# Designs tried in a protein design chat: VH-VL binders against Chromophore lyase CpcT/CpeT (cpcT). Part 1

All scores and structures are predictions.

Target 1, 201 residues: Chromophore lyase CpcT/CpeT (cpcT), of Paulinella chromatophora (Freshwater filose amoeba) (b1x536)
Amino acid sequence: MSASLSQLVHQLSARFNNQQQAFDNPPLYAHIVVNCRPLVHLLPGSLLIEQSYAMDPLKPYRIRVLRAQTRDEKLIIFSYSLSDEQKYWGSVYEPERMLKIEEKDLQAIEGCNYIVRKKNSNFIGEVEPGCRCLVDRKGVTTYIVSKFELTNKGEMRTLDRGHNPVTHEQLWGSLGGVFEFNRTTDFSKEIPYDWIEEWKK
Below, numbering starts at 1 at the first letter of every chain, in headers, positions and changes, except where a header shows other numbers; antibody chains are not in Kabat numbers.
ipSAE, averaged over its two directions, is called F for ESMFold2-Fast, E for ESMFold2 and O for OpenDDE. V2 adds 0.75 times the mean of E and O to 0.25 times the DockQ between the complexes of E and O.
[cut] stands for letters that were removed.
The coordinates of atoms that the task and the answers printed are left out; those that the model quotes come from them. Centres of patches stay.

## First folded at step 1 (VH-VL)

Design s02
Fold by ESMFold2-Fast, scan of step 4:
Structure s02 (fold): chain C 201 residues (1-201), chain A 120 residues (1-120), chain B 111 residues (1-111)
Amino acid sequence: as target 1 above (201 residues)
Amino acid sequence: QVQLVQSGAEVKKPGASVKVSCKASGYTFTSYDIHWVRQATGQGLEWMGWINPNSGNTNYAQKFQGRVTMTADKSISTVYMELSSLRSEDTAVYFCAREFWSGYEDFDYWGQGTLVTVSS
Amino acid sequence: EIVMTQSPATLSVSPGERATLSCRASQSVDTYGSSYLHWYQQKPGQAPRLLIYGASTRATGIPARFSGSGSRTEFTLTISSLQSEDFAVYYCQQYNNWPLTFGGGTKVEIK
């Protein structure tokens, strides 16, 4: 399982964008950049993730801390919010600012963890079941349906939808369209040897 | 509109190979995995394998390992399934099916099927 | 490999009657409370059609008379008031583990 955890974290540790998809289908797909970078000073598997529009990469529309671990022989990515998100906007491009994030700044987001399974050399993650990953969007509370797939060739596919907690009606996102990302920068070399050694235990 | 269109019926001799195509339209080809499922006359459904059209990664059922090859051509949104060393028991209708990301990986759209007859 | 067993192999019912089809897995097809179990309908000369996914969610366009239930290893597909267009073969399928496996099918035919 340690080998799979290491592989998952290495494949996540990258800058991704959907430039080709967005330029081919501009009315349907925004041009998005996803940066997922190791927080080398925190517990093993900790990553800062920023999602932003390519035109405004230093002002993410979503910023989180992820932590990949194994539990009961399953791969889980735990999701955390930051107590002061705006303070850390764009810090994924500035390692000195990332180093100021402390464990005490992390707040677990109940219901928003990803359950990850390995499909050959790929990883498929889904937000945990129960319709409990609640997000406020424009004053309306929705639950998220979220899925991703990572390949060993630097590709990532994602699907995000928000649903009404009472009626289950889809309020945002796309049922027919998944986002297609390609890795443009590799952050996996920043993964500390300490993490790799810990995962072998 | 989502559509999977398969190539026409084939008649082959034992020991030959057959290559069936499945052309996708109406969605982003690389975003959905394609599975191949066969069905002998009057029999049930048998899963053969899976291909990720974006990465080219495949996984085949053990029974077909070494005889089946699945490939994808992104330029024409087409998946292929080639089965070699054909035997009479390979006579079946072969279906391609799209895996939808509903959270449960169900097969939401299927090709019309391709009848492959293996006879001497 | 997870073996999927469907029963009965053939079910003879009259229009308007309730049909109950069973599907059993040799081991759990659940992960963290979600069942990776789907039901398909196949009519002669046609490709299979998705009916139910995740054990209990009806696919788009599927009539309310179709319902699914169950968890872990025991699953049921129920057709509450059988219509003439419902005479077909029904297959269950698991996607919890590789390789993917289908049940042998239940043929629902008119009495």
Scores: ipSAE 0.006, ipTM 0.534, lowest interface PAE 9.8, mean pLDDT 87

## First folded at step 7 (VH-VL; from c7 with heavy chain F100W W101F)

Design f2
Fold by OpenDDE, look of step 7:
Structure f2 (fold): chain C 201 residues (1-201), chain A 120 residues (1-120), chain B 106 residues (1-106)
Amino acid sequence: as target 1 above (201 residues)
Amino acid sequence: QVQLVQSGSELKKPGASVKVSCKASGYTFTSYDMNWVRQAPGQGLEWMGWINPRTGDTTYAQGFTGRFVFSLDTSVSTAYLQISSLKAEDTAVYYCAREWFSGYEDFDYWGQGTLVTVSS
Amino acid sequence: DIQLTQSPSFLSASVGDRVTITCRASQGIDYYLAWYQQKPGKAPKLLIYDASTLQSGVPSRFSGSGSGTEFTLTISSLQPEDFATYYCQQYNNWPTFGGGTKVEIK
């Protein structure tokens, strides 16, 4: 399990881009950049994730702290929101700013953790089922349907959708379907040796 | 808008071959794995396997190796199921079904099915 | 392979009735369970995925619950168009289907 956890964090630690997909089909897919960068000063498995439109990379429409851990013989990615999150927008491009994030700034988002499994050489994950991951967006409450796939080739596929808790109608998200990202920058070298040693225990 | 349209019914003799087509539209064909499911007359559903339209990789369920071959023509967003050396027990409706998300084999869209009848 | 056992195999009900179908897995499948509706001569239609998430476009009278080895599909108030055969399907491992439950008019 420790080897899988280490591998998961290494594969997550990167910048991803769906430029090709957006270019091929602009009406269905926005050009998105996903940054997932280790928070080396926090507990092992901590990653800052920012999702932005490529045209405005310093203004993410989503920013979270993820923490990959093993729990009850399962790989879990815990999701945290950041207090005063705007002060950290674009910090994935400025490592010194990321260092200012403290454990006290993290607040667990109930029902929004990812359950991760390894199939073949790929990791697949989804937000906890049960329609419990509630978020407010533009004054509207939705539950999140979110899935991802990480391949050993550096590819990432995602689906993120918000649904009406009552009617279950999709209100936002991947209208065109699965987003397909390629790995453009590797941040795995930033993973602290101390994390790896901890996972070996 | 997503649609899977399969080829028409087939009547074959034992020992013959059949090739069923499944044409996809309304989505990016290469982004979703295509599965095949069999249903014998009056029976339940049986998963046969899947093909990855991006890589061409195939996985066959136990009992569906050898005579069953999945293939693709990505230029026309079409998946194919070929069955050789047909037997009477191959008589069934065959469905293509789109995987909702790679790695999670729940199927959100289905073809209308293709009846293959094998009779002397 | 993981075996799924549905109960009952046949169910007679009237319009307006509350209908409950059970699916039992031979081993734990977490929440990786889907429910389908199939009418004669038609392909299955996805109703519920991830045990409890309602597929888009499916009426809210359909609901799913359960985890691990015991799952339930509930139709709160049966409608005329709901008479059909229902299947559970797991995807924790290589996909397998339950034997089906035929809901007939009483």
Scores: ipSAE 0.606, ipTM 0.883, lowest interface PAE 1.1, mean pLDDT 95
Fold by ESMFold2, look of step 9:
Structure f2 (fold): chain C 201 residues (1-201), chain A 120 residues (1-120), chain B 106 residues (1-106)
Amino acid sequence: as target 1 above (201 residues)
Amino acid sequence: QVQLVQSGSELKKPGASVKVSCKASGYTFTSYDMNWVRQAPGQGLEWMGWINPRTGDTTYAQGFTGRFVFSLDTSVSTAYLQISSLKAEDTAVYYCAREWFSGYEDFDYWGQGTLVTVSS
Amino acid sequence: DIQLTQSPSFLSASVGDRVTITCRASQGIDYYLAWYQQKPGKAPKLLIYDASTLQSGVPSRFSGSGSGTEFTLTISSLQPEDFATYYCQQYNNWPTFGGGTKVEIK
C-alpha cells in the first residue's frame, strides 16, 4: 500500500488547468487552475491546494490543506481548513509563505475526507459517505458530492455538486459536466525523501 | 435533465440480428461510461458489460463475450447494443445505464428499456 | 463474483406499514451498495447509493443502512406508489444484483 500512497502524493503534487476545455467550450466551462504543492515541514502527505479562476490566480475560491495517508489499508485524503484563509491566498506560488503554515492553523473538516481507490494506473476518489461535508454558500447550506480521477499521464477529472441536506435535491453543480485538467507544472520533486522512507515502513 | 432514450421494441426470428440504440442527452456523453443490463421476462437484472465512450474500449461480463457487441457514435451521443444469431433465450428487456467509472459506481440514470422478442 | 442475497423474496404489506428488506453480500463490500425500485414495465430507479445516501428526488421515508456484508432498506410508512420490486446492487467490483424483493398490497 506504501507504493500506492507515494504514487498518489506524486500525482497530486502539480499545477493543473483545464485551458483546452475552457477555450473549446467557453459558455460551459470556466478556466480553472488547481495548484497542489507539498507542505514539506508538516506531517507526511501534507499538501497545500489552491483553486482559482485563471484570470484571478491570487484570489483562490478554495484554499485547503490535504493530508494523504493510509488508514486500515485504505487510501484517505484528509481535508483541513486554514484559520484566516485570506492571509494565505497565493501562498502556493511562494514557498517562503507556505512555510508559515503551521499545524495549529489547521482545522479538520468533518465529513469532507476523500476515500481513494487505485484502479489500474488511475486513482478514483470521492468524498466519504454520510452527507456530512457541508458548505454554506450565500446562506444556503449544502452537502458536497465530489469525485475525482487522476491518471499517471497527468490528467485529472473532477465532478462537484451541492445537495440539500434534507431532500437530497441537487442545488448547484453540473448534473453531468466534468472538469478536465492537464498537468502543467510538476511539484513532485519537492516531496521530502523522508516522507517516502516513512511510507516504506 | 439527463435522459437516455432507447429505440423501440423488436420482434425477430431466431438467427436474425438486432441493434438497440441508446441516445444520451443533458450531459457530456464522453464523461460517463455506458452499461448494458438485461432482464428476461419475470426475472431479475443481469449486468452485460460496459463501453468507455472516450476510448471505445469494451468490457463484457461472463456469458456475453460472443454474440453481443457494444459500440457508440459520439457525434450523436448514442450507444448501441448489437445481438447477432438471435436465440429464443435472448428474449428480454435491454437497458442502457450510466456510470461515472466502470466497476466503481451505482447506475444513476437508465434508459426506458427495449424489449427484444425472439420467436418463430 | 460477489453474490447478493435478498430477503424476503416476497412481502405483502398494507399502506402505512413499516417495511424492511435485507441484502447480504458473500464478502465485504464496505459501503458500495445501491438500492433500486422497479415497477412493472419500467426501468429501475436508483433510490439509495453508498448504502445510506438518498438519491435526489427520493422521499425521506426511504432509508438505507449497513456496511460490510449486511444492508437494510427501510420504508418507514408504505405508500401506494411504493408497491414495486426492490433490488440491491454492489459496486465494490464488477456489478452484481440481488434477486429482488417484490412488495405487494396485503
Scores: ipSAE 0.407, ipTM 0.780, lowest interface PAE 4.2, mean pLDDT 89

## First folded at step 9 (VH-VL; from f5 with heavy chain E99G)

Design k7
Fold by OpenDDE, look of step 11:
Structure k7 (fold): chain C 201 residues (1-201), chain A 120 residues (1-120), chain B 106 residues (1-106)
Amino acid sequence: as target 1 above (201 residues)
Amino acid sequence: QVQLVQSGSELKKPGASVKVSCKASGYTFTSYDMNWVRQAPGQGLEWMGWINPRTGDTTYAQGFTGRFVFSLDTSVSTAYLQISSLKAEDTAVYYCARGFWSGYEDFDYWGQGTLVTVSS
Amino acid sequence: DIQLTQSPSFLSASVGDRVTITCRASQGIDYYLAWYQQKPGKAPKLLIYYASTLQSGVPSRFSGSGSGTEFTLTISSLQPEDFATYYCQQYNNWPTFGGGTKVEIK
């Protein structure tokens, strides 16, 4: 499990974009950049994730701290929101700014953790069941249904949907289906050696 | 909207071959896996395997190796199931079904099914 | 392969009834369990996936619960259009289906 955890964090630690997909089908897919960069000064497995439109990379529409850990012999990515998150927007492009993030700034998001499994050398993660990952989007509360696949080829596929908490109807999500990202920048070299040693214990 | 449209019913003699088609529309064909599921008359559902339209990789469930072949024509977003050396026991409805990840997923959209009858 | 055992195999009920179907796995499958509805001459229709997530467009009277080896599909108030055969399916390993539960009119 330690080896898988290490591998998961390494594969997550990158910049991704779906440029090809967006260019091939602009009406169905926005051009999105996903930055997932290690927060080297925090607990092992901590990653800052920013999701932005390619046209405005410094203004993420979503910013979270993810922490990949093993719990009960399972890989779990814990999700945290940031207090006063705007001051960290675009910080993935300025590592010195990421250092300003402290553990006290992290707020656990109930029901929004990812359960990750490894299949055929790929990692598949899904927001935990129960329809509990609530998100307020433009004044409308929805629960998130989200899954991703990380391949050992540097590809990431995601599917995010928002559903009405009462009727369970889908209210938002990609029209074309799965977003397909390619790894464009590797941040895995920033993973502290101390993390790796810790995972070996 | 997502649709999977399969070819029509087939009546074959034992020893013959059949090729069932499944045409996908309403989504990016190569972004999802295609599974095949068999259902004998009055029986339950049986997963046959899957094909990855992106890579062409195939996986066949136990009991569906040899005479069963999955194939693709991505240019027309179509998956195919070919059964050779047909036997009476192959009589069933065959479904194509869309899946997300490498054969480890639920099936959110299904073809209408293709009845293959093998009779002497 | 992982075996799924559904119970009961047959269920007689009336409109308005609360119906529960159980699916038991031969080994732990976490939450990777789906439920399908199939009517005669039609393809299966996905109702619930990931044990408890309702597929878009499915009435809220359908719900799923469970984890590990024990799962249940519940129809809070059976409607005329709900008489059908229901299947569970696991995808923690290579997909396998339960034997099905036929819900008939009492």
Scores: ipSAE 0.796, ipTM 0.929, lowest interface PAE 0.7, mean pLDDT 94
Fold by ESMFold2, look of step 11:
Structure k7 (fold): chain C 201 residues (1-201), chain A 120 residues (1-120), chain B 106 residues (1-106)
Amino acid sequence: as target 1 above (201 residues)
Amino acid sequence: QVQLVQSGSELKKPGASVKVSCKASGYTFTSYDMNWVRQAPGQGLEWMGWINPRTGDTTYAQGFTGRFVFSLDTSVSTAYLQISSLKAEDTAVYYCARGFWSGYEDFDYWGQGTLVTVSS
Amino acid sequence: DIQLTQSPSFLSASVGDRVTITCRASQGIDYYLAWYQQKPGKAPKLLIYYASTLQSGVPSRFSGSGSGTEFTLTISSLQPEDFATYYCQQYNNWPTFGGGTKVEIK
């Protein structure tokens, strides 16, 4: 499983962009940039992820810390929020600011981890079952159904939907609203050698 | 408004060929993979394989290599199943079904099915 | 190849009954199991995916549970429109379907 975990972290460590999709479908898809970059000073598998509109890259609409690990022979991406999120906006572009993020700043988000499967050389992931990943969106609480596929060719596809926790009706996201990203910058060379060695044990 | 609309039923003789169409609407055709599922009369469901509209890549389940060919026309958001050298055992309803991941997936929307009858 | 065994193959039930259908996998499939309803002459309809997640628009009297190798579909109070054949399907690997459970009126 150490080879699959290393590959997952390598494939995640990138900047992704849906420019082609956004330009081909302007009413339906915003132009999004996703940066996912190793937090080299934290526990193995730690990545800073910032999701932003391309026109406003320093004001991400979502910032999180991910930690890819194996648990019970499964690949799992643990999700963490940051204390004082806005303090760290844009730090994915400034490695010296990324170094200021400490383990004590991370807070686990219960029910929001991704269970990941390797399919040939691609990875597919989905938020853990139980409808327990709760977010507030415009004053309404929803649970998230979220899926991704990450190819060995640098493509990333994501599908996100929010549902009413009582009625299970979809409140946001679309059934055909898959975001399609391409890898535009590679951060995988920043992965510490010590992480690779730790995973071999 | 996701819809998968299949071509009409077919009556064929052994040795002939048939081509079933599945036209998709209400979503971006290339964002989801297309699967084919067979159901012989009075029997259960059998996955035949899939085709990726983004790449044209295919996978055929065991027992469906050779005479069964998946294809696409992305310009009209349509998937096709061609069966050559038809045998009586090919008599079945053939469904198209979409999935998010290539081959490792549940099927959230299905076509209405196309009955192919092979008899002398 | 992952085999799914459904039980029972047939059952008779009355409107208002609680119905439970089981699906057993030949190897662990975590939560990657879906349930479908099929009425005669119609396409299958997705009810449950990811073992327990209800598809949008499906009545809440349907529920799914289980993980690993043992899964159940439950209809808490059977309605006239629920008489159909139910299939489980795994997607931990290349898809396979269970043999089906036909639910008939008693």
Scores: ipSAE 0.575, ipTM 0.848, lowest interface PAE 2.7, mean pLDDT 90

